VH-VL binders against RING finger and SPRY domain-containing protein 1 (RSPRY1). Designs and how they scored, part 18

Target 1, 184 residues: RING finger and SPRY domain-containing protein 1 (RSPRY1), of Homo sapiens (Human) (q96dx4r300to483)
Amino acid sequence: LFLKEGRQLTYEKVNLSSIRAMLNSNDVSEYLKISPHGLEARCDASSFESVRCTFCVDAGVWYYEVTVVTSGVMQIGWATRDSKFLNHEGYGIGDDEYSCAYDGCRQLIWYNARSKPHIHPCWKEGDTVGFLLDLNEKQMIFFLNGNQLPPEKQVFSSTVSGFFAAASFMSYQQCEFNFGAKPF
Key: E = the ipSAE of ESMFold2; O = the ipSAE of OpenDDE; V2 = 0.75 times the mean of E and O plus 0.25 times the DockQ between their complexes.

## First folded at step 7 (VH-VL)

Design K5 (from G22 with heavy chain Y106A, light chain S53Y S93D; framework fv_gevokizumab; at its last look DockQ between E and O 0.09; V2 from the best seeds 0.00; counts 0 for: pae E 12.2 > 2, grease 19 > 18.9, placed apart)
Fold by ESMFold2, look of step 7:
Structure K5 (fold): chain C 184 residues (1-184), chain A 120 residues (1-120), chain B 107 residues (1-107)
Amino acid sequence: as target 1 above (184 residues)
Amino acid sequence: QVQLQESGPGLVKPSQTLSLTCSFSGFSLSTSGVGVGWIRQPSGKGLEWLAHIDWDDDKSYNPSLKSRLTISKDTSKNQVSLKITSVTAADTAVYFCARSDYWGEAFDYWGQGTLVTVSS
Amino acid sequence: DIQMTQSTSSLSASVGDRVTITCRASQSIYSYLSWYQQKPGKAVKLLIYYASYLQSGVPSRFSGSGSGTDYTLTISSLQQEDFATYFCQQGYDTPWTFGQGTKLEIK
């Protein structure tokens, strides 16, 4: 994988044996269910439900993956702590200036409650979605089964650092996160 | 069908203010997340971006001309206006308006252009 | 400002030729690069956006490639209607800037 023109990909390497990266059950909207191991979430309500992970990314280049369990509407990407969960208004990750999200069902990139289409096909059950955050070049890059989209930079006009992996789920949607415990 | 049409004075005397209007159809700056930009082309020369305004009233200007430029919109009339103050012969060009995405990264539909000549 | 350079100001070619037009940015623009076609008396037409994405309604003989500072527009089999001037444009940072143009003429 080349994440910048002509540069070799280098993943940020951290020791996670003493730090457990998972979905944060204390940083989650009311009706989202989180698995006991903290790596799988599903929405069992009729509302749009959101969560951030426990790990704050403040420097370097970071990458995580998600396995699509259901192929419906989810918005998955990166958010700072300033991003608000506005589930009673139908807003999730990508719906404010502090977050940016990939939507593989509707084929959209979301930022500040505005969207643009992307060229990836609609995601399917079993697909792997990749999420790269480059804090050196101030870029976010989304992948579907290894196929890269053009970089996104707009969130960095409002926010400089302090990102968490984050997701929002429409009713009955589910995915499983991989923060590096499983090989990419 | 997205269409844009420029309207301008044709001839302007030096030191006066040039006023241009872009009238468009097939999209709205009140409902959708798009914008309109102005680009000019002097005779036999390349394209120069002047200004951009989006649906959210975010405005941007070419820094080399910013002190002389004003962009505005009238969303109810589907119009975008550009004013250039204190014109000189160097402002003689064909002026285009064009639709952009709301991030202003590319211009997908252009008007036919309107020639403005600055002469005494 | 980001300077966009098209090293060739004019090209002569024949119908059926493969034509390549090059554009160089003064700094990395991360694929925020568009290609436009201009014919006398006609509206400018977007061909390629985000370096390699084909605009709707543009024939598939047009393609874009490149990354970083170096970008290329390719016409795989030149047609009569393709004789025009071609501009690149960066959309990475304001002011949006254009290359000086490459005029494609019949040989």
Scores: ipSAE 0.007, ipTM 0.516, lowest interface PAE 12.2, mean pLDDT 81
Fold by OpenDDE, look of step 7:
Structure K5 (fold): chain C 184 residues (1-184), chain A 120 residues (1-120), chain B 107 residues (1-107)
Amino acid sequence: as target 1 above (184 residues)
Amino acid sequence: QVQLQESGPGLVKPSQTLSLTCSFSGFSLSTSGVGVGWIRQPSGKGLEWLAHIDWDDDKSYNPSLKSRLTISKDTSKNQVSLKITSVTAADTAVYFCARSDYWGEAFDYWGQGTLVTVSS
Amino acid sequence: DIQMTQSTSSLSASVGDRVTITCRASQSIYSYLSWYQQKPGKAVKLLIYYASYLQSGVPSRFSGSGSGTDYTLTISSLQQEDFATYFCQQGYDTPWTFGQGTKLEIK
């Protein structure tokens, strides 16, 4: 739910007690709009805008889901504090050695500015993408509507902890995050 | 360009240990996602995967031969080594080393192979 | 272990022919299937990965298809240099396993 700039703040009316993490609105450009709940993001610029969540994963197994609101180009996955995103240059999640991303539009996995195809069909509006981070096994697993891909492990050569859920958005793309506020 | 080259003893006696070395260029085993595997092929037969080692020193072995296999890497020398203990005539084959691609799902570059014969 | 079976061990064909080689896995390998070409005295060459993706530098006359357990390598118009042995390989689960090979011979 996005409103025009200058709108009345509504976040105080939102029940955040069940939200474990949210998108970090303090670490985004003015062109990336974050919902009052902190769980939905929309890019209103031509630049490739990125955002990380507020929760840092340092150990264990973690999972979150994203609902695809628009089916355009997004790179969604995991990043670290060492990740540097250059919005105007088109660098986002998966474009450095400290992040890895799933792209359901172009059917690619991104890591260190390289991509490989995956076998999932292009995501559609309403699809659910799952993101599993297993720091014990040092692997990331991506899901589309419950269908899993083989684990990705490349990012762990550069870092083994300190991951954030993260996403990069092309123009006018939008998705909703579930960090546990709703049952998976 | 990526190149791999196997080297071995050519002839090994039964019960001895076979040592193979893969020397490569055009890539580094310090690069994330990169790996090197060993595959062998008996004369007139198919290919058998033996072992694999990646940039993170993660090692994988064919379960049927695991007890006899040891794979290791020397990143500074661009070399991967394979040892096979207690060899028999069944280990006679052409041995290949190959690079697994950046993502590790296939072998995109192969050496020419080296013939190893196990015989008294 | 996942068993890979190529239905034909040898196949005879002529230059210009359309050639099809099949490979079956004992269980689903979810398109993690590669095709290789082997010629005597030359390094094994990767042709196709992920069932249908053409490796860089490989002629477009090569193509791959299939899903689940059944996969196919197709050469649309056979060239003289294509006479070789072809192997499929699953990369879904270790141990990685190969088909027994299909030798493509000149008729």
Scores: ipSAE 0.017, ipTM 0.636, lowest interface PAE 6.6, mean pLDDT 90
ESMFold2 (binder alone), look of step 7: mean pLDDT 91; pTM 0.939

Design K6 (from G22 with heavy chain S60Y, light chain S93D; framework fv_gevokizumab; at its last look DockQ between E and O 0.04; V2 from the best seeds 0.00; counts 0 for: pae E 13.9 > 2, off the site)
Fold by ESMFold2, look of step 7:
Structure K6 (fold): chain C 184 residues (1-184), chain A 120 residues (1-120), chain B 107 residues (1-107)
Amino acid sequence: as target 1 above (184 residues)
Amino acid sequence: QVQLQESGPGLVKPSQTLSLTCSFSGFSLSTSGVGVGWIRQPSGKGLEWLAHIDWDDDKYYNPSLKSRLTISKDTSKNQVSLKITSVTAADTAVYFCARSDYWGEYFDYWGQGTLVTVSS
Amino acid sequence: DIQMTQSTSSLSASVGDRVTITCRASQSIYSYLSWYQQKPGKAVKLLIYYASSLQSGVPSRFSGSGSGTDYTLTISSLQQEDFATYFCQQGYDTPWTFGQGTKLEIK
């Protein structure tokens, strides 16, 4: 996790020891299981289950990573507090105007319940997916094993700040989050 | 170092209750977010999952055997026990206990197994 | 119940061979698949979890792959200590079920 200073990309690592960045067990759809240390989540239901993390970002440049544990359908990215978890209707992160998500199983970028294909291969177990949010330039960038996609800007037409890292999981899908506690 | 050890009666008469104990070290069910399960293997046959108890005391049983099975834990003694009622010759097997991951879906450390024979 | 099928009950191979063992599930299990090694008189060992993740302490000649219903364990260069019986197991839905095993024998 880092902040960008000024108009140029600069890199500083934010100390998270006083904040404890993790998945928020109090901001989660009803049937999602979250691990005791708060960095791993899995859906155990037939519905599409969602979670936001404990920290909100309003300025600068932020980055987190996810390790793919199961290679099925997950939608992972960024959402504001206004993003709704419509889990019983199959709506998750990227399915409203307040969120944008990367789907490495179906090779899609999701915004406002619409999708477009991306050129990354399908993710596989052990892959590292990166999520960069640049609030200065109003863009989001997704990485697969260090390979960058073109910036995504569509969510910024509806909102400009107040983002949380967020994810949605199809039945029995699982991943592990790294908010900076281990090296990228 | 994670270790598990099964103990059991060796020989059990038909219709009696089989009681098994798994004693373990190197982890705690109260703090580690893992579980313990029981798996058996009849001679020359495959593995059959029996039951599982996790760190928050959720219990899971193989449905084909559930009416005869009881799993429990004693966290102060680092033990998990399994009881099987109304045993028959079909219950003759090597019985293993094993530690599961924190989701309960695979077993990373196993005991050596204990043979239980149902006869006479 | 989800049925796990290992179509080959035994294989003969020589030290140095590449060996492939296949496991098929009766429905999609979304990579909730583990592989185990069993030798007589020894504790069962976990080799692979979540289809492709290598357990700590397992030699890198072991690898796992597959998705959906079809999964594979590969030993890239067989060693003397690898002669054993290998089981797959699904962890997607209870009861957890195992394949019937593939015995790997020295030729």
Scores: ipSAE 0.005, ipTM 0.508, lowest interface PAE 13.9, mean pLDDT 81
Fold by OpenDDE, look of step 7:
Structure K6 (fold): chain C 184 residues (1-184), chain A 120 residues (1-120), chain B 107 residues (1-107)
Amino acid sequence: as target 1 above (184 residues)
Amino acid sequence: QVQLQESGPGLVKPSQTLSLTCSFSGFSLSTSGVGVGWIRQPSGKGLEWLAHIDWDDDKYYNPSLKSRLTISKDTSKNQVSLKITSVTAADTAVYFCARSDYWGEYFDYWGQGTLVTVSS
Amino acid sequence: DIQMTQSTSSLSASVGDRVTITCRASQSIYSYLSWYQQKPGKAVKLLIYYASSLQSGVPSRFSGSGSGTDYTLTISSLQQEDFATYFCQQGYDTPWTFGQGTKLEIK
């Protein structure tokens, strides 16, 4: 569970030996709370808060999972260094041409500030969302509880490498990331 | 209200270039996610997707015809054009343009189609 | 390329009948399947997208179902205006491909 608000995060007390990536706590506002192990995020603001992980994917095939803690609006997927997120203006992952996001609440895929519907049902608390990035095939694939969507390829017209796992959160939304610390 | 209308030469001689134009209203190709595609149908046969162009000027072609196809758009005029080079009798068909909602996964609005006959 | 097969090229039915048209893909298309209606001299009309989503303005007697490789279009109670040719189309991967069509005729 997420630590109570106001408690100091002690990364030194957390076993990070099995963690290959974590959320970048240095690149977030004070309203986005990140757990001590850097794998859980919660938005405590009315703004649309975004975060990228610490690991940059430049080649190969990569996969991570997110556990939905709250079932509200989140945009989770992949972003690049060129992605610029304006929290106060409501710009998040998938709102530029350098990012693409899965939204299980509104059942949408986001890219370049536009959305299209997907066939997955609305995500629920406890659901697992999978994120596959294949830079060889230049495609992103989203999963909900193991159910695969068709690959997304649009983002690769703008960029072909340098991707980070990333997420944007509406108020009071929370999710947990698995970058390989636990078996998928 | 979304509307599309195809225009073409009606008759083209073999080996010539077929030029088609799709004029549309009710939407803009400046809108992210929107695209326009060309589909043709020979008499008594099924539909064949030819090409697609989206708001970001990305172009997609049927691999079987790619070498002969050129698609382009004029956003200011709400027009999409398709050129087919080196036409033969096999290119005789009704040609449709259609709007692809979102990222081209289906076509929600179609033109009436224009018949093109390739004959000497 | 993904091949779309409508094994029934023509089907005869009467007004009021329940009609089912099938479409099979050569591989899974993950419900990215659309159904279209074509009438002579009229623009092709989208009926169903994403296998089961009813296009706005389309009568509720039309419905779609299926997953993986197999999909069906159902008309619960056939009306006179429903006699037409119906096509399926996969939007999973380019090139987008269509079935050969099923012509629904008056019995």
Scores: ipSAE 0.209, ipTM 0.730, lowest interface PAE 2.3, mean pLDDT 91
ESMFold2 (binder alone), look of step 7: mean pLDDT 92; pTM 0.938

## First folded at step 8 (VH-VL; framework fv_gevokizumab)

Design M1 (from K4 with heavy chain Y109S, light chain Y32W; at its last look DockQ between E and O 0.04; V2 from the best seeds 0.00; counts 0 for: pae E 14.0 > 2, off the site)
Fold by ESMFold2, look of step 8:
Structure M1 (fold): chain C 184 residues (1-184), chain A 120 residues (1-120), chain B 107 residues (1-107)
Amino acid sequence: as target 1 above (184 residues)
Amino acid sequence: QVQLQESGPGLVKPSQTLSLTCSFSGFSLSTEGVGVGWIRQPSGKGLEWLAHIDWDDDKSYNPSLKSRLTISKDTSKNQVSLKITSVTAADTAVYFCARSDYWGEYFDSWGQGTLVTVSS
Amino acid sequence: DIQMTQSTSSLSASVGDRVTITCRASQSIYSWLSWYQQKPGKAVKLLIYYASSLQSGVPSRFSGSGSGTDYTLTISSLQQEDFATYFCQQGYDTPWTFGQGTKLEIK
């Protein structure tokens, strides 16, 4: 996780030792298993299960990565507190106005329960997916193994700040989050 | 420091109910995200998971034994109990209790175990 | 149920040897695997969780690796106190199941 303060030429790491960034076991849907170190999640149910991380971002430019552990359906991206985990209705991250998600299994970008294709190939086990949130330019950028997609701006018509890293998982899907503890 | 200790009858006759108690210290089942499981080991054999109970009283059982197992807790006494009904010689084993998270997917602290023999 | 198989029931080794113990799951378990050490008359001890994470207080000569269905425990330089039986366990789906054990003996 890093900030970019209006300078398009540099990146800056943020010290996270004072704020432990991890998946929030108190902000999860019913059937999501969170690993002991708080950085990996797996769905153990037939429903679509969701989680937000512990750290809310309100300004600047932020970035995190995910390592694909299973290559099935996951929707990973950014959500505000207003995004509701409607997992009993089959909804997750990207299925409302307050969230936007990358789906590397089906090659889709999700916003407001609508999807559009993206150019990235299907993700595979071991792939690294990047998630950039630029609150200055009001855009989200997704990366697969360093290759970026065009910016996504749609969510900013409904909200402009207060985002958490967030994810939704189909049955038995899992991934590992890197909020900056490991080098990018 | 986390410590767990099993208590049991030592000898039980066939068809009776085996009752086991796990007494522990260094943690509490009032703490969110913590659980206790029971595992047994027949003589010279591998380990078999039996049951798990977590801080919010969510219980799970090995399906092969579920009809005979009852797990319960007494949070104020730092104790977890296991009952096994209608025992046979196949239930002769060393019985362990162990601490886990609330899913019970791995066990980070174990008791020393207590031997229970089912014999006439 | 997910079956855990440790193909070698007994290994002989000398102090100082590098030892590798293997474990195979009957289906992918996605790194939800732990390793335990058991000595006669002692409590079972967790060594490795989540396939490769070292439990607090476990010597750094122990390490875990693997993915999918195939996992290994490695002891980089065997010590006298390491002669014991080692079990793997999957934590992916209930019932939690254990391998039958690999006994590590002095040669």
Scores: ipSAE 0.006, ipTM 0.507, lowest interface PAE 14.0, mean pLDDT 82
Fold by OpenDDE, look of step 8:
Structure M1 (fold): chain C 184 residues (1-184), chain A 120 residues (1-120), chain B 107 residues (1-107)
Amino acid sequence: as target 1 above (184 residues)
Amino acid sequence: QVQLQESGPGLVKPSQTLSLTCSFSGFSLSTEGVGVGWIRQPSGKGLEWLAHIDWDDDKSYNPSLKSRLTISKDTSKNQVSLKITSVTAADTAVYFCARSDYWGEYFDSWGQGTLVTVSS
Amino acid sequence: DIQMTQSTSSLSASVGDRVTITCRASQSIYSWLSWYQQKPGKAVKLLIYYASSLQSGVPSRFSGSGSGTDYTLTISSLQQEDFATYFCQQGYDTPWTFGQGTKLEIK
């Protein structure tokens, strides 16, 4: 968990120890390759490929990180079971009302196929993106190398629980996920 | 240059419907992320947010006034309209329209406001 | 609703002074806080958004700080044109709400 100096800490507890998830090889697009350890994904197709993790968040505060391996277009964040990813049509995380995504390439936040700019610079290879889900406060917070964005709340008008870490990848994009296997 | 201008009747009788129009230039409500909100200010008092509409025709209302408010847009005319039904003296205020930069979180451009007085 | 409180309704200062205006939210608004300047006969002007981001075109003598529930607008060296009423606004949760304003007057 990344904290910005001078900011008030509002989170009582982040359940980091309970996050023992991996990318779900049974809930993945056809052309998305997942590493044997389930923590790395790479898109080898021209389509927009998506994946959800194995762990469903129904309550509490949860956090995971992604290391940017390639700096192209990806939409990474949270999605529920109700999220429908149409890879052939270019729909991914953040393109429906049941998901929200951070895009560090285009510097956008995605929800319900709508986007807005964020103030983070474009992500680079080696950057760390943080994803905080607070179901108590009904908000999502995105981080880039520890720098925090304002909370996103819009997805909670559609759903309030049952979230998975999720990501969508453009062609030849790759990320590494940390669901608590390494210290944050 | 972004500009907004409110227009209204100036005087409205109690129980009538107040119709306001915001005409703007320098931007379009067809642009993703753009929105327009209405805010009012009674004399000597603070600002009260009323309603908001964005490029995707998503509408938001102040819950305390929702039953009386209707916001709409005409993108082709660069106009946003607000209707307030069953007005009372409490609705006397200067009414502003303002552009929201993204998703209505803050307002980066404001009109000069139009005074509306509710009186019999 | 989130209540925004500007405890100081009026403040007197002189040109050149350092001026601080405070705003408190009834709950944490996580830096979703904007500052506005209002002058009679003029359009309201956005000064600061996201607690500390300076709006384009606004003089650098204006700055914002704070987090959680407490926020501050600072004018490092007051200019003649800065005498006005200042409002804070939270953009964290609808309905959006404003402080009651702080009128900055000439001493």
Scores: ipSAE 0.428, ipTM 0.784, lowest interface PAE 1.4, mean pLDDT 92
ESMFold2 (binder alone), look of step 8: mean pLDDT 92; pTM 0.942

Design M2 (from K4 with heavy chain D58Y Y109S; at its last look DockQ between E and O 0.31; V2 from the best seeds 0.00; counts 0 for: pae E 12.6 > 2)
Fold by ESMFold2, look of step 8:
Structure M2 (fold): chain C 184 residues (1-184), chain A 120 residues (1-120), chain B 107 residues (1-107)
Amino acid sequence: as target 1 above (184 residues)
Amino acid sequence: QVQLQESGPGLVKPSQTLSLTCSFSGFSLSTEGVGVGWIRQPSGKGLEWLAHIDWDDYKSYNPSLKSRLTISKDTSKNQVSLKITSVTAADTAVYFCARSDYWGEYFDSWGQGTLVTVSS
Amino acid sequence: DIQMTQSTSSLSASVGDRVTITCRASQSIYSYLSWYQQKPGKAVKLLIYYASSLQSGVPSRFSGSGSGTDYTLTISSLQQEDFATYFCQQGYDTPWTFGQGTKLEIK
């Protein structure tokens, strides 16, 4: 993770020895499997399964990456605690006003159950997807292999802080998170 | 063939509510991935986006005018309506409706426009 | 609000000319830029979306380019029917905003 310095976006390594950022097994929908190290998730059911990470971000500029393990439908991005993905109605990340998600399979950005196309190509196994949250400028930016999309700002009309990294997975989809323990 | 046609009162007195209707054919607002927006153009001036509504009834408004605008649709009649309350001379313009992409980010088919004059 | 500036209000050109119309955004808009043609008594026509994608039914002499803040519409060989007013529009952030127009006139 990182904090932007002044006007220019910069990357700073944050010491995580006292904070372990990982997928939260207590904040996960019914059929999502989380790896023992807490950085990889897979849906093992014919359902849409979701999770938030353990660390809430309230200020500054933050960044994490995901490695695409399977190239199918996943919705990955940011959600607050108020996001409704744990309801038993099949909600995922990006399906309410408290979350915004990138879908690299269908080439969509999701917010409030509304999708829009993005210009990135479909993601492939091994691709690196980046997720920037700028709480100073109130924007979210998605990257595919270093290529950025326009900032997404709609979620900030409903909330201004308290975000977690979050993801939703269609059947048998899988990805690996990097919250800063590995170099970006 | 996609066609849109605006209709409105032509002349509206200050402080009244301006009501506009967009009637369209060749597409339906029950179709995923489309919407209808309203854009206006005062004489000799640039275009100003007003509002947008999509197939899922998600509504967007120009923030500078939001308190005065109401957009709605009647999918069974292939119509979209716009109301502008408390009109002034600044609301005198040609009003266009147009079909949009998914998010209302560009408008691929436009009506010919209808002139609305705000005057006593 | 993102301001869209078309620095030239009017251009004069002859049939057969190559014409370039420019548009500048007040901030980066990442190719979420469309171009429109407006003629008196006719519906506004979409020419280009996403900066460079040609709308179906638009002649191939029209093309768009640019990135960041600077975008252009090019007509490679001007035809009689191309004399009109041309507007750019950003679709990056609401409110969607338009340039003031460039009128292409016969000279």
Scores: ipSAE 0.007, ipTM 0.539, lowest interface PAE 12.6, mean pLDDT 82
Fold by OpenDDE, look of step 8:
Structure M2 (fold): chain C 184 residues (1-184), chain A 120 residues (1-120), chain B 107 residues (1-107)
Amino acid sequence: as target 1 above (184 residues)
Amino acid sequence: QVQLQESGPGLVKPSQTLSLTCSFSGFSLSTEGVGVGWIRQPSGKGLEWLAHIDWDDYKSYNPSLKSRLTISKDTSKNQVSLKITSVTAADTAVYFCARSDYWGEYFDSWGQGTLVTVSS
Amino acid sequence: DIQMTQSTSSLSASVGDRVTITCRASQSIYSYLSWYQQKPGKAVKLLIYYASSLQSGVPSRFSGSGSGTDYTLTISSLQQEDFATYFCQQGYDTPWTFGQGTKLEIK
C-alpha cells in the first residue's frame, strides 16, 4: 500500500542479542506449549493462551522478531507484569492498559481491550513480525517483513517501564521467537 | 452531508481560559472510527494541531500545549469542546475543528474556523 | 516533532499550466502525508491522503507522489478555481505537523 523502507533499524541501541531471553515456562497459560529451547510456542487448546518472556525491559531500546508459523489469530507485543491474562475469558496481550499487541490475522492493534486497524496485509506463514520498544521515546513500533507502522504511544499513559515480550494465541496457533539468537 | 462549525468568544483576555465548541452534523461520534480534532492557524502562519478525540473518548494532545488543553465530547449534542487555559497573545489564531480518519492521521472535513484574539 | 517544509512559499502560474508543489519531512514519514487546499472564507479541503490517494470528489487533475521524506502535489492543468494556498501534513507521528503552505497565485 505504501512505499516503505527496508528493514533497517536506525536506533541507538537495539540489542536483545546480548541478553538471553526466552519464553517463560513459569509465566505461561495452562495449555500453551513451549519448545525445549524456549523460543517457540503453540496453543493446544480452545482457550486464548498467553505467555511472557523471561526478560524485563526497564530502559533503552529493544527489539525482537517473531516468525509466523500459522497465520491464525494471535496478539503479539509487549506486556508488563501488571497485565492480567484471563485465558478462559479470551483476554490476552493488548486487552488491558498495561499491554499492546499486533494482530496480523485480523489486521488490528490492541490496547486496553480496544482494537484499531493497521494498514499491513494479513500475515502469512513464514512472515516476520518485528517488535520495537523504545522507552526513551515512549513508543512501540510494529513491523511486518521490515515494513513499519506508525508508533504506538497510548500504553505509556499507563506504564513507562517493566515490559516483557508477550504473546497470546488462539487455538492451534504457533510462532517462533527470535530474541537475538539469530541476526535480525 | 458532513458539516462542522466552530464557535468561540472572539476576544479573550490574557491569563483567561478560552472555550471553544465544535458543532457538527452528518456524522456521529458514536460511530466507531470517527474522530474530531482541533487545529489553529495564526495570521499569516501555518497550521498547528492541538488535540483530538475519538468515538471511544480517547484523547490526544500536542505535547507542547498539553498542560493547557482539555478536549471533551458530548455525543448527544454532536459537539466537541476545547478549553485552553492561561492564554496569551501567542494563542491568537483562527481555530478549526475537523473530522479525522480512524487514527486522526488526516482530516477529511473542516469547519470554516473561528477567530480568537487574545488582547488586554 | 517532525518538521514539514514547503520551500516555496509562493508560486505564480497561469491557467492550463502544470504545477508542482513540494513538501519535505525532517524524517521519513512512510507516505503518511496529506495535502490540503485553503481558500479565504472557505473550509479547508482535503485533496490527497496517504501521499497519493485522491480524496473523493477531488478533480483528477490533482495527484500526489513521493516517499520517505520528499513528496509532491501535482496539478496537471491548472484551473481558475485552483488558485489557493496548499499545505502538506504528516500523519506518521504525533503531534501531527503541517507545512507552512504554498500560495498559488495568478501570473
Scores: ipSAE 0.357, ipTM 0.771, lowest interface PAE 2.4, mean pLDDT 92
ESMFold2 (binder alone), look of step 8: mean pLDDT 92; pTM 0.936

